# VHH binders against q9p4d8: the designs that were tried, part 24

Target 1, 280 residues: q9p4d8
Amino acid sequence: MDFMKPETVLDLGNIRDALVRMEDTIIFNFIERSQFYASPSVYKVNQFPIPNFDGSFLDWLLSQHERIHSQVRRYDAPDEVPFFPNVLEKTFLPKINYPSVLASYADEINVNKEILKIYTSEIVPGIAAGSGEQEDNLGSCAMADIECLQSLSRRIHFGRFVAEAKFISEGDKIVDLIKKRDVEGIEALITNAEVEKRILDRLLEKGRAYGTDPTLKFTQHIQSKVKPEVIVKIYKDFVIPLTKKVEVDYLLRRLEDEEDDDATQKSGGYVDRFLSSGLY
Key: E = the ipSAE of ESMFold2; O = the ipSAE of OpenDDE; V2 = 0.75 times the mean of E and O plus 0.25 times the DockQ between their complexes.

## First folded at step 13 (VHH; framework vhh_7z1x_3)

Design z3 (at its last look DockQ between E and O 0.50; V2 from the best seeds 0.00; counts 0 for: pae E 15.2 > 2, grease 28.2 > 24.2)
Fold by ESMFold2, look of step 13:
Structure z3 (fold): chain B 280 residues (1-280), chain A 121 residues (1-121)
Amino acid sequence: as target 1 above (280 residues)
Amino acid sequence: QVQLVETGGGLVQPGGSLRLSCTASGFTFSDYYMNWVRQAPGKGLEWLSSISSSGSYTSYADSVKGRFTISRDNAKNTLYLQMNSLQPDDTAVYFCARIEYSSGWYEFDYWGQGTQVTVSS
């Protein structure tokens, strides 16, 4: 996909390809993180005397990465969502003017606080090599954590693009549900249990394949330390539900960008509807 | 039951053309984005093209852009792929696939049996 070409971004085939690549990236990052012990000191608030900062070592390191990356336009891109919006700074690089693809409120749809909580409390214990500390490797461990978090965030928040594409393609069904604020109806429209099962089955297959001789996408043998079932459980219990939350939150507000708030002199569509009604 | 049946494959010379068809049944075809995907011998699946439910939006992989054209006829429940300027690297089994969104991503949830396209002298 090309974010300078909105038609390529809202194409369901391109969205599907992007989601599959993000899936591969997440699995790879989990395997990289699995080489470290759980290392709970990385996540303990104020475990280290970090100047002028209240939080964990991971919180600090990630926030510094985001501050620097914002200066080089990372969070200007439509598909990047920060964990620490308050640390972002103005870019010193020439602007890139992305066409508007998502609704005006898209940057308000941000579940990274929940992702970070789930990652440290549920995901790390499930993928770590063991429950201990590797005090010589705290920095390397946290760097692997950052890769995991950023790939999870990108995958989950890509639900905004999926929701926009679904809105355009489903038309009247979704509009009616949004007007009624029918959260359960919207969830049902975006949910298919058989498709979810197939997604989880593919994840299981991919997780198993990392321990085999990959002849397709990889140039080296990778022996996974992460059980494929753990990857599937993380998707089932966290990635899929959070992505669904992102989509529902996005869709519930989608008509805000299409409501007729124009004054009558600026609304050609209003005049056309009036004339077609035969009331003049 | 959902069924997708591809036809139109065959043997063609380099530079030649083929038109593939995919007949759909068991679902409301006009509600779904449809796709063409191929698998070359010994390789994984490669997405080629997508078309929106109405046909208003199309997209193509860089490898086929300008040579392949996706289209659909919702009255006939049929998806098409016009393939021009075929080269030996286009040799593959070609599948039509339905895409469905669920719980955080789009997946190709139903596939046809595929039709073989062989490009050789």
Scores: ipSAE 0.000, ipTM 0.220, lowest interface PAE 15.2, mean pLDDT 81
Fold by OpenDDE, look of step 13:
Structure z3 (fold): chain B 280 residues (1-280), chain A 121 residues (1-121)
Amino acid sequence: as target 1 above (280 residues)
Amino acid sequence: QVQLVETGGGLVQPGGSLRLSCTASGFTFSDYYMNWVRQAPGKGLEWLSSISSSGSYTSYADSVKGRFTISRDNAKNTLYLQMNSLQPDDTAVYFCARIEYSSGWYEFDYWGQGTQVTVSS
């Protein structure tokens, strides 16, 4: 996706493509992580004597990565959300002025804490090579974790863009729900069980395709590095719900920007966006 | 039942033009965002173009921008793709696809059987 072209960012085809790409990335990262044991020590607070740091080895390493990545403008990108915003540094690269596509409060929508918690407690046990410690690979394990976490974060928070596109496409229907603060109504509006099933089925197929050694197809035991069913379960139980949360949180506040504009110009900001988007 | 039927494919020389059509049935065509996608041999699915429900908004992949034009006639439940300046790399099966939203996803939930486009000298 090209964020310098705001007219394309909320295109449904582009959004779909981005989501599919992120899906592939996540599956790949899970496969990479599956090379290593669960390694609980990586996630335990103060398990290792890290100088001037209070937290887990993963927390430390992830924060250091984000510090480096911030200096190369990673978090200037609209679709990137840091886990440790307090450690970010200024970039020495020329500033990129991305057009604003999302609402003004979009950066405040953040579920990374939940992602981190679920990843360490639920996802890692499901995708790891085995239970227990692998002392020789703690660094490699944590590095793989970071890739998983960052890809998950990006995917889940991409719900903001999806929500914005949905807001524009639904028009008055969703506006009414938002005004009523009808969370259940919003959730219902953003859920299609049939489509969700299709997504999960696709993930299953991808998991089978990516996780299977084709050379072993003729063996009685297709050894999948990551069980495709686990990938599906992760999406069903965590990725989809967290994405919905992001969408709902975003949508509930979506009229804040219009209210500010209406204080200056009475009627037309949301309607203008709706009409201008052509997504109806 | 939702159905999409693509037509208009064929063999064309490099630099030539084709117009594809997609006829929709079994749903309210005018309510949906429609797309053209293609799949070349040995390659994955590639999104080409999309058009909003009313037709007022269109977008294109960089690979086809300036050469392809998407349009629709809601009264006829038909989607069109005008393809100009065709190149050998445009050889693929072309699909009309409907997008539907769910749970933070936009997905092609229905598409046709496709129509073969072959660009060859």
Scores: ipSAE 0.334, ipTM 0.671, lowest interface PAE 1.1, mean pLDDT 88
ESMFold2 (binder alone), look of step 13: mean pLDDT 83; pTM 0.834

Design z4 (at its last look DockQ between E and O 0.35; V2 from the best seeds 0.00; counts 0 for: pae E 12.7 > 2)
Fold by ESMFold2, look of step 13:
Structure z4 (fold): chain B 280 residues (1-280), chain A 121 residues (1-121)
Amino acid sequence: as target 1 above (280 residues)
Amino acid sequence: QVQLVETGGGLVQPGGSLRLSCTASGFTFSEYYMNWVRQAPGKGLEWLSSISSKGSTISYADSVKGRFTISRDNAKNTLYLQMNSLQPDDTAVYFCARIEYSSGYYEFDYWGQGTQVTVSS
């Protein structure tokens, strides 16, 4: 996928390939995080006396990473969504002018607060090596947490690209549902239980392969493994539902980008956006 | 029952052309993205091209861009692949495939039996 070429970004094959690679990244990051105990002190608000900051050690560390990453253009990329938008700073590198692929409000479609909550309360206990503390590993643990959170965020928010591709291809059906504010109808349109089963089956196989296959890089570097069933449960219970929420939230607002046409061309907005994006 | 049937394969010389057809039944063809995928001998599946339900959005893999043209006729429930400038590396079984979407993933859920294309002189 090349974000400088919009036609490659909304291409269904490229979207699928990207999602499969993000899946691999998430599994790898879970395996890396599984080397550490749950370490609840990492997530406890004001556990450490961080100057001029009210939050957890993870909150602080992630926010500082995002501030630095913004200065090197990370959040100029269409597929990156910050957990702490308020800390972003201007880049000192030459700007990259990405073509507009997503709707103008895409940056407002952000479920990172929910991802962070679910990650700390549900995902960490499910993948950690044990329930205790590791006082000498707080920094390394939190760094692994950041990788997990950022890969989850990328995967879940990639639903915006899928939603845009769906809108372009299914315009008339989706327009009526959006006008009615039919959340259940939109959710039904984006849901297919048989496809979701195939995703979960693939995750089970990948989790087994990464945990036991001697040819995979991760097996030789990892001594605490995530059970494949835990990976499947995390996707089924959290990643898939949050991705659906992103898609629904994106689609519900998609008509905001319509240009105002005369009475004879009222429904032209989504077609005009498609033409202006270079996708056809 | 969903059914996809490919036709139009055969033997061609390098530089030659073929047109593949895929006839769909058992579902509302005009509501689905359709794809061409190929499998060379002893290799995995290679996605080639996608076309949206109404034909307005078309994508190609780099390996076939400029040589292959996907099209569809929704009135006849038929998907086409025009293949030009064929080379020996294009030798494969060619499948049409239906794609479905759920929760951030598009997956190929139904496939045809395939049609053999052989490029040799």
Scores: ipSAE 0.000, ipTM 0.362, lowest interface PAE 12.7, mean pLDDT 82
Fold by OpenDDE, look of step 13:
Structure z4 (fold): chain B 280 residues (1-280), chain A 121 residues (1-121)
Amino acid sequence: as target 1 above (280 residues)
Amino acid sequence: QVQLVETGGGLVQPGGSLRLSCTASGFTFSEYYMNWVRQAPGKGLEWLSSISSKGSTISYADSVKGRFTISRDNAKNTLYLQMNSLQPDDTAVYFCARIEYSSGYYEFDYWGQGTQVTVSS
């Protein structure tokens, strides 16, 4: 997605494509993580004597990554949300002025704490090569975790863009729900069970396709690939619900910006753009 | 059960006209964006036109713009496609399709059996 082209960012087709691409990334990262044991020590607070740091090894490493990444403008991108915003540093690169596509409060929508918690407690046990510790690969394990976490964060927080697009497309119906602060109504509006089933089915197929190493069928050391069913379960139980949470949180506040700007009746043209893109 | 049934297809000469109909059942028709799509032999699915739930927003693919007209009658649960100035390249199976959204994904979730349109001299 090109964030320098605001007219394309909220295009439904582009949003869909981005989400589909993120599926691939997430699945790949899970597969990479599946090479390593669960390694609970990586997630235990103060398990290792890290100088001037209070937290887990993962917390430390992730924060260090974000510190580095911030200096190269990673978090200037509208679709990136840091886990440790307090450690971010200024970039030495020229500033990119992205046009504002999302509401003014979009940066305040953050569920990374929940993501981190769910990842370490629920996702890792499901995708790991085995239970227990693998002391020789703690670093590699944590590195793989960071990739997983960052990809999950991006996917889930992409709900902000989805929500904005939905707001524009639904018009008065969603406005009424927001005014009523009808969370259930909003959630219902953004949910279709059949569509979700299709998403999950696609993920299952992708999981099968990506996880199948024809050469591994003959090797004694079956590098434990992530089971496709586990991937589906992760999406069903965590990714989709958290994304919905982000969408709902975003939409509930969406009218805050309109009270200030009388003029921009952003007309419901996003659905039409999606359809015109020929993505079907 | 959601059902879409397309009718009105047939054989026409180049320059001719056809009117397709799609009758919807099993859901609240007036709440959904509806679409026409087509599939030519050996080709992928091509989107042609969409119409919003109330008919206020209409879009066309460039390939059919100016020739095709989409409309709907919500009281009759029917979607229409008036096709004028038909060309051989318009030969395809035409489908009525409903769009649904969930968690950022827009998809055609239901379509009919399709109706064959053949344009030939």
Scores: ipSAE 0.180, ipTM 0.548, lowest interface PAE 1.8, mean pLDDT 87
ESMFold2 (binder alone), look of step 13: mean pLDDT 83; pTM 0.833

Design z5 (at its last look DockQ between E and O 0.01; V2 from the best seeds 0.00; counts 0 for: pae E 9.3 > 2, grease 26.7 > 24.2, placed apart)
Fold by ESMFold2, look of step 13:
Formats: structure tokens, sequence, C-alpha cells
Structure z5 (fold): chain B 280 residues (1-280), chain A 121 residues (1-121)
């Protein structure tokens, strides 16, 4: 999990630890968002007279968060993917030179537009306390939305790290599929129905456990209103499929970083390229 | 039908060594990440080490780095764990586990029955 040490990032123990934490974070964020009504005004374009902005209140609030976060290098980190790349600003902090762990095009693999659309159209109605508005809670509602969106984005785009780890371990099998542009074959390679069932079963158990914590029940009286089955459905219908899309999109391009090196190695040119790239 | 069978456990004195083996059947062994995991008495599961399908990339938990060495022989469908400088805290049941990926997630989907390692005088 130290992005300054590439060997720790593709370490299966560290990958699993990260995935467990992201899963727990998403569940907590859904529970926190569930204390608010659906509040459609939060998502309605131009509902509020926001200066110099055309969009929803959520769009504005999230974009401002990302602008500020970019100034403190949040989106320099390999595991952070912005919803609004066009608002990012230069950091005033010293530059961090992260070693390359992912393929050179990894920043182009970004499904946040889809995540935002699905979140507002499908996820919010599924977890909200009810339909309607809480006009005096718009800010708190949108802040809970931001936490949900950012945790979903991190989990889904973590598929790039999983895909890279899989490519390193099984690259020979994947190379043929990539060359044929066999999307269905790649999707089948990264899909195991029994593992997906175990993911969903664990989410069901976690959703039940969070709903039965006596300290949470006392302090969060609406927590039991979020049915564990809704959390499972969101994962099954949206999180899992989007994660697979990220993995497929990442893998389809993975040979862009490899083919010239392989051809050069067969021709005996690898040493020349190595020597030409360095100081001697 | 996936089967994983661990062998090589036993009683050993502190500072001693053991070599665990795990024989795999029912799947293409060379296609899978393989792992060692242990469970000490009264404790949860502790991941120890992973080895990639090719055998080239290896990971260790901090608690065993420098003392344990994972290896595999794909021709024999066998995973190994060489354990050196054993301490009483290494007493546990040691499991061989297969890892499977799906949907941006990985899971230990098959386990052996485990082999007991006891480190005491």
Amino acid sequence: as target 1 above (280 residues)
Amino acid sequence: QVQLVETGGGLVQPGGSLRLSCTASGFTFSDYYMNWVRQAPGKGLEWLSSIYSSGSTISYADSVKGRFTISRDNAKNTLYLQMNSLQPDDTAVYFCARIEYSSGWYEFDYWGQGTQVTVSS
C-alpha cells in the first residue's frame, strides 16, 4: 500500500487489505447517506443560482472539493481518480515522483461519469430514507453523497491495480486475447461466479452486522432502515460490473506498454534501448 | 474437484526449521496464485506469503520476512514453505490456499485441511 514502493502495491496481501477497507467504507457511507431523503433538488441542474456555474448543487460541491484537493496533490496519487478533471489545479506543495506501477494510460481509464449517473439515478433512490426533500439539510446530504461517490470511485478504479497484478501473473494467456481484441474472452478470464457469490454473501453479512451494533442503533436510529439486500443489489448490479469494465478497458490497452519492447528483445535491440535511455 | 493437501508439520524446538508441502489436484496448478496462511490457537487467520502463477513474484508478511521462503514446482503441482528460525509464536495450523480473482476482488476459494506446526521444547 505504499505507492512509493511498487513491490508493496501489487502485493496480494496489501491488495486484499485495501479491498476489505474499501468495502467497509462503502457500507458505512451508504448507511450515513440513508439518513437523508432522496432530495432530488441536490441533483437537479440549475436548481440553485450558483455563481459562474451550470450544473447541480452536487456537481458544484464535488468539483470545488476536487479543485481544493488537487492543490494538495490528491490526484497525483495513483489510486485517486477525479470526477471533474477540468477543475484540477497545480499543487503548491513539493512534487511527489511516484514510481510507475500501472500502465502509462491508466489515468485515461476513468468511469466516474458513469458512476455519478448511476449513483444519482439508481443508488440514491435505493438507499434514501424516503422520497422527498429535506431543504434544510442540503449541504449535509451532498457531503454524504461526496463520501459515497469518492469511495465508489476508489473501489471501482482499484480494478486497474487488480488487472495489472493479473497481467503480471498470467500475461501469456491474456496477451493472445488482447491481440484478438476478444472482450468477451477477457471478461470471462476475470470473472468467477463463485467468487462473486462470496463477495455478495459477505456484503449481506456485513450489512446485517452493522445494523445490529447496539452503539450504532442508539446513535443512528434510521440505520436499520437500510436493508442489507439493497447494499448487495447495488454491488451486484453496479459496483461489480463497473469494476469489470475498468479491468477490461485496462487490459485491452496493456500491450501498448509492451509490444515494442518484446519485438526489440527478439531482434536483440533491448540492450541498445536500455543504454540509450540512461546516463553513463 | 479441487484438493489441497498440506504435509510436513510437526514438533520442532525453537530456532529449528521445517519445510511444508502442499500437493494440489483438480485444477491447473500453474494458473493460480498460491498462498500460505496460518491460524494460531485463539487467533484469527494470518496471511503469510503468496507466490504468483509464474513463480517470479513473491510476497511475505512482515512477521515472517527473512525466515520463511515460499516456492513452487509447477511440474509437480506442489507448493512449499521453508520455515527457518522458528519461534514459539509460530505455533499454528498452516494452510495452503488458492486465490481467485473476480470483479476487482480476490478470495481464498479453496483451502487444505491444514498441518499442525508446534514450536516448543
Scores: ipSAE 0.012, ipTM 0.432, lowest interface PAE 9.3, mean pLDDT 82
Fold by OpenDDE, look of step 13:
Structure z5 (fold): chain B 280 residues (1-280), chain A 121 residues (1-121)
Amino acid sequence: as target 1 above (280 residues)
Amino acid sequence: QVQLVETGGGLVQPGGSLRLSCTASGFTFSDYYMNWVRQAPGKGLEWLSSIYSSGSTISYADSVKGRFTISRDNAKNTLYLQMNSLQPDDTAVYFCARIEYSSGWYEFDYWGQGTQVTVSS
C-alpha cells in the first residue's frame, strides 16, 4: 500500500492485497513465537522489578519499542496504531505529509487494549511451544510477542480503511444506517460470509504451507510448529471480530465530518468523495 | 509415572455416537496440551484434536470438524472426545496423547494404550 497515493488507498483490490499480505506476516510471526513456551511470567504485572515502570515485562518492552519506532516515523503512517501512545517521541526524520484518506477521528479508533488482552490470554497459549516457563528465553519470547502484536494491530486496524471504502461504495444505504445508529444493520452490511470463509480457507492453506515439515508426515511428530487450525481459529474468533468492531466504530462516527462540511456550506460530502474515489 | 488410559470405545452403527474418556495420572494434567489421535488399520497415525490446558484453545482436523468435540475436566484429570455422526472410516484405535515441545516441534511424548472404535452396520 502506497499511502502517498490516496487514490489507490481505498481501492478494494489494493485493500484486499494488503490484507492478504498481512496474513503472511502474521503467520510468520506466529511461527517465530512458537519457538518459545507460553511464559506467563512475561505477561504478569510487576513480575519483574523494572525500574520506574508499573506493568508487565511485555508492556515495558513493547512501550520501549514504540518509543524507538516513533522516532523513525512509524506511527506517522496511517496504518500504524500504537499500544502506548503516551510514550511516543517526535521524529528526527523529515516529516512525511501523508494525504488524508480516513476520517478526521480515525486515530481515535483503537482496540489495541483488547488485542493485547486477547493475545496474552488466548493467542499465546494456542501458538506457544509448550506450557510453562522458559526462564532463559524471556527476552526472546517477548520480542517475538511484539512482532505478533504489531502485525495483529495493523491487520485489525486496517478495518478503518475497509470501513471508509465501504462507506464510499454503499452511499445512501450506509448513511441511513448510521443516522439510525443501527449497529446490527451496519454489522450485517460489512459482513460477508463468503469472504470470511475464503479468508479462513486461505489461512488454513498458508498455515500448512509455511509451518509444515513434509518429512514429518508419517512420524509421531506434529507436522507443524503452529497448527494451521489454530491460526484459523485465532482469525475466526478474534481477528475478524475485532476488525469488525473497528469498522463499526469507525462507521458510526463517519457522518461527523459530513456534518461539519454542511455547517460550512461547503458542497462537499461523501458524494463528492464517492465520485472522486473511483469506486463507483 | 505418566499414565494415560483411554475408555469408551466400542462397536457402533453408522450415524451413531460414542464418548471417549482418557484418564491421566503421574503428571500435572492441567499444564499440558492434550490430544486425540487415531490409527486406522493399515494407516498411519492421524491427529484429530487438541485442547490447551485452560480449554480455551481447541483445534480439530478437517476430517472430524463439526462431528467431534474435545473437552477436558482438569479436576478429574480427564480428557473427553464426543464423537457424533460416526462413519465407517472412523474405525480405528483412538489414543489419548500428551503434547510436549521437543527439538523445535510439538511432540507426542506419552500415549495411552488406545481404545478400539468400530463403526459398522
Scores: ipSAE 0.018, ipTM 0.205, lowest interface PAE 9.2, mean pLDDT 86
ESMFold2 (binder alone), look of step 13: mean pLDDT 81; pTM 0.813

Design z6 (at its last look DockQ between E and O 0.01; V2 from the best seeds 0.00; counts 0 for: pae O 11.9 > 2, grease 24.5 > 24.2, placed apart)
Fold by OpenDDE, look of step 13:
Parts: structure tokens; C-alpha cells; sequence
Structure z6 (fold): chain B 280 residues (1-280), chain A 121 residues (1-121)
């Protein structure tokens, strides 16, 4: 997706394509992670004496990665959401001025804490090579975790774009729901059972296909293949619901920008934005 | 030392209910997915149900789906199995087990001594 082309960002087809591509990344990362044991020590707070840090080894390593990544404009990208926003550094690269596609509060929509919690408690045990510790691979394990977490975060928070696109497409219907604060109605509106089924089916097939790729075996250790069914379950139980949460959270606030515009006597509401975006 | 101790087994009539408990010690219970497995006379081990570390993810074998309910209390280091609508073919020794997926297969690492469940009229 090209975020410099705002007219394309909220296209449902493009959004779909982006999400499909992200499936590949996530599955690949799960497979990479599956080379290593669950290694609970990586996730335990203060398990290791990390200087000037209070948290788990994963927390530390992830935060350090984000610090580095921030300096190369990773989090200037509209689709990237950091786990540790407090450690981000200013980039030394020239600034990219992305056009504003999402609502003004979009950066406040963040479920990374939930992602991290679910990842360590639910996802890792499901995809790991085995239970218990693998002391000689703690670093490698954590590195693989970071890739998984970042890809999951991107996928889930992409719900913001989905929500915005849906807002534009539904028009008065969704506006009425938002005004009523009808969470159930909003959730129903953003849920498509058939689409979800297709996603899960596709994931199953991809899981089967990628699990047999010998090129994904990079370690000398016994590699466990991630069962395709586990991948499907992870999406069904966590990825999709968290994405919906992001969408609902985003939509519930979506009229804030319009209210501000009305207050400023600026001629335009969501309709004007809709027309200006060319997304009709 | 890792220990798992199952309790709650017994003799019940068809259609009856039992609740099994498994008390864990010697490891951080909350860090592990836990499972119930059973072994019927003359048969191999059968996986019945699994529950994630936090309890958020649960799975059942088709043979027990809709009848059995797995749960856990991490504060008590206890795993539970509520068994309803028991049938004679449910007669087995039931084990609490640390079981996980490994290379596409179920792998057992620790289990208890088991508790006998007998369903008979």
C-alpha cells in the first residue's frame, strides 16, 4: 500500500490485498518462532538482570528495536503502532509528510498491550517447538517474537483503515449507530461472516503450504511445524476479535472530527471529507 | 519436582456427572498449557481437552465436545474437568497432563498418577 496516495489507501480492495499479504508475513513469522521452545523466562518480569530496566527480556529487546526503528521512520508510517511509544527517538532521515487519511485521533487507538499479553500467554504456547526453556536460544527466540508481535500489531491496527473505509462507505447508517453509541450495532455492521470464513480458509491453506517449505528451517535445532489449524485458531480467537475492537474503538470516536468542524463553522462534515477523498 | 495429582474419579451411572481436579506443584502452573487425557482399558492415550495458560483458549476432542468442560484456577494451581452426560465408553483412567504440540504431534511431558472413572449401570 502506498500511503502517499490517499485515494488508494481506503480502497477496500487495496485494504484486502494488504491484509492478505500480511497473512503471509504473520504465518512466516510464526513458523520462524516455532523453531524455539516456549521459553517462559523470556517473558518473565525481571528474570534477567537487565541494567536500568524493569520488565521482561522481551520487553527490553522489543523496546530497543522500536528505538532503533523509530530513527528510521518506521513509526512515521500510518500503519505502524509501537508497543513502547515512550522510547521512540526522532528520526535523522528526512521527514515524510504522509497525507492524513485517518481521523485525528487514530494514533490513540492502540491495543498493543493486549496483543503482547495474548501473544505471550496464548499464541507462543500454541506455536512453540515445545514447552519449557531453551536457554541457548533465548536471544533468537525473543528476536522471532519481535517479528511476530510487530506483524500482528500491524495487522490488527490495520483495522483503523478498515473502519475508516467502512465509515465512508456506509454513510448515514453508521453515523446513526455512532451517535447512539450502539456498539453492538457497529460490531454487527463491521462483521461479515463470509469474509471471515474466507480468511480462515485461506489461512488454513497457506499454513499447509508454508509449513512444508524447507527454506524456512534456519536453525540447527529441531523445528516444530506450526499446525495450520493453530494458525486459524489464533486468527479466529485473537486477531480478528482484536481487529474488530480496533475498528469499534475507532468508529465510536469518528464523529469527533466532524463536531470540531461544525464548531469552527467550517463548511463540511463527513460528506465533504467523503467527497474530497474521492472514495465514493 | 513436577507433580500432578488427579482427584475426583469414581463410579457413576450412565448420564451422570463427575468433576475431576488436578493439583499441580513443582512448576509455574500458569506458564503452561494443561490438558486432560484418558486411557481406556486396552486402548492408547486419548487427548480430551486443552486449556491455555490464561484459560482463554480451549479445545476439545470430538468425543467429549459438548459434554466435558475444562477450566483452571491458576491461583490454586488446579486444573478441572467437568464431565457431564457420562457414558460407559467414558470409562478410563483420566490424567492431567502437560501436553503440547510438537512437530505436528501431541507430546506428553508430565502427567499424574491418574484417577479412575467408571461409568456403569
Amino acid sequence: as target 1 above (280 residues)
Amino acid sequence: QVQLVETGGGLVQPGGSLRLSCTASGFTFSDYWMNWVRQAPGKGLEWLSSISSSGSTISYADSVKGRFTISRDNAKNTLYLQMNSLQPDDTAVYFCARIEYSSGYYEFDYWGQGTQVTVSS
Scores: ipSAE 0.006, ipTM 0.233, lowest interface PAE 11.9, mean pLDDT 87
Fold by ESMFold2, look of step 13:
Structure z6 (fold): chain B 280 residues (1-280), chain A 121 residues (1-121)
Amino acid sequence: as target 1 above (280 residues)
Amino acid sequence: QVQLVETGGGLVQPGGSLRLSCTASGFTFSDYWMNWVRQAPGKGLEWLSSISSSGSTISYADSVKGRFTISRDNAKNTLYLQMNSLQPDDTAVYFCARIEYSSGYYEFDYWGQGTQVTVSS
């Protein structure tokens, strides 16, 4: 897809192809992270004496990466969502004028805090080589974590593009549901059990292929450490539900762009209700 | 039971034209985006074009843009592909496919049996 051509971004064939490629990236990143132990010290607040910083080693390292990446226009792209918006700086490079594809509030639809929490508490323990620490690999471990987090964030927040494409294609049904604030109706409209089954089946096949290819067995990148069923469970329990949450929250506010800029719909909604339920 | 049936393939000389049809049954055709996809001998699947439920949003792969035209007739439950300026590289089995989505993901959930298009001198 070409973000300079909005019609290619909202094209369902291009969206599908992008999502399938993001799936491959996530699997690769999980396999790379699986080479390290869980290493809980990486995620403990103030475990290491980092000058002038209050947070975990991962928090510090990721924030430094985001600062540098912002200076080379990474977060000017419509498909990039930062974990630490407060560290972003102006770019040194000429500005790229991306056409507006998403609604004006799209950058407020950001579940990276939830992604980071689920990643450290649920995903890392499920894919790590073992429990405990690897003191001589903490930096490499955190670098692998960054790749995992960034690929998960991109995949999950791509739900905003999917939601916009859905809105354009099914306007009357979705508009009525938004006006009624019918969260369950919107969630049902964006959910199809057979499609979800196909996603999970493909993940299982990909995970098995990485683990059963004899030519890959002795490659420097051992890809069989993550059980295929773990990858499937991470998608089923976290990636799919968070993507749905992004879509619902995006859709609930979509009519704000069709009204005066002093819209009355800037508080409440699916994300606030979802958080108040204690799910994340 | 969802069924998609492609027709209209055949043998044509380079520069020629063909019109493919896909007749749908077993679902509400007007509720779904529809697609054309092809598979050339010894190659993987190539997405060609999509058309929205109402027909108002249309997109094409670069390889066929300007030569192929997708359309639909919701009253007849039929999807069309008009193919002009055909080249030998267009030789393939052509499929219509229904696309469905869930959880920020789109997948082709039903396919036709395909129709053979051969472009040869």
Scores: ipSAE 0.006, ipTM 0.423, lowest interface PAE 9.8, mean pLDDT 82
ESMFold2 (binder alone), look of step 13: mean pLDDT 83; pTM 0.832

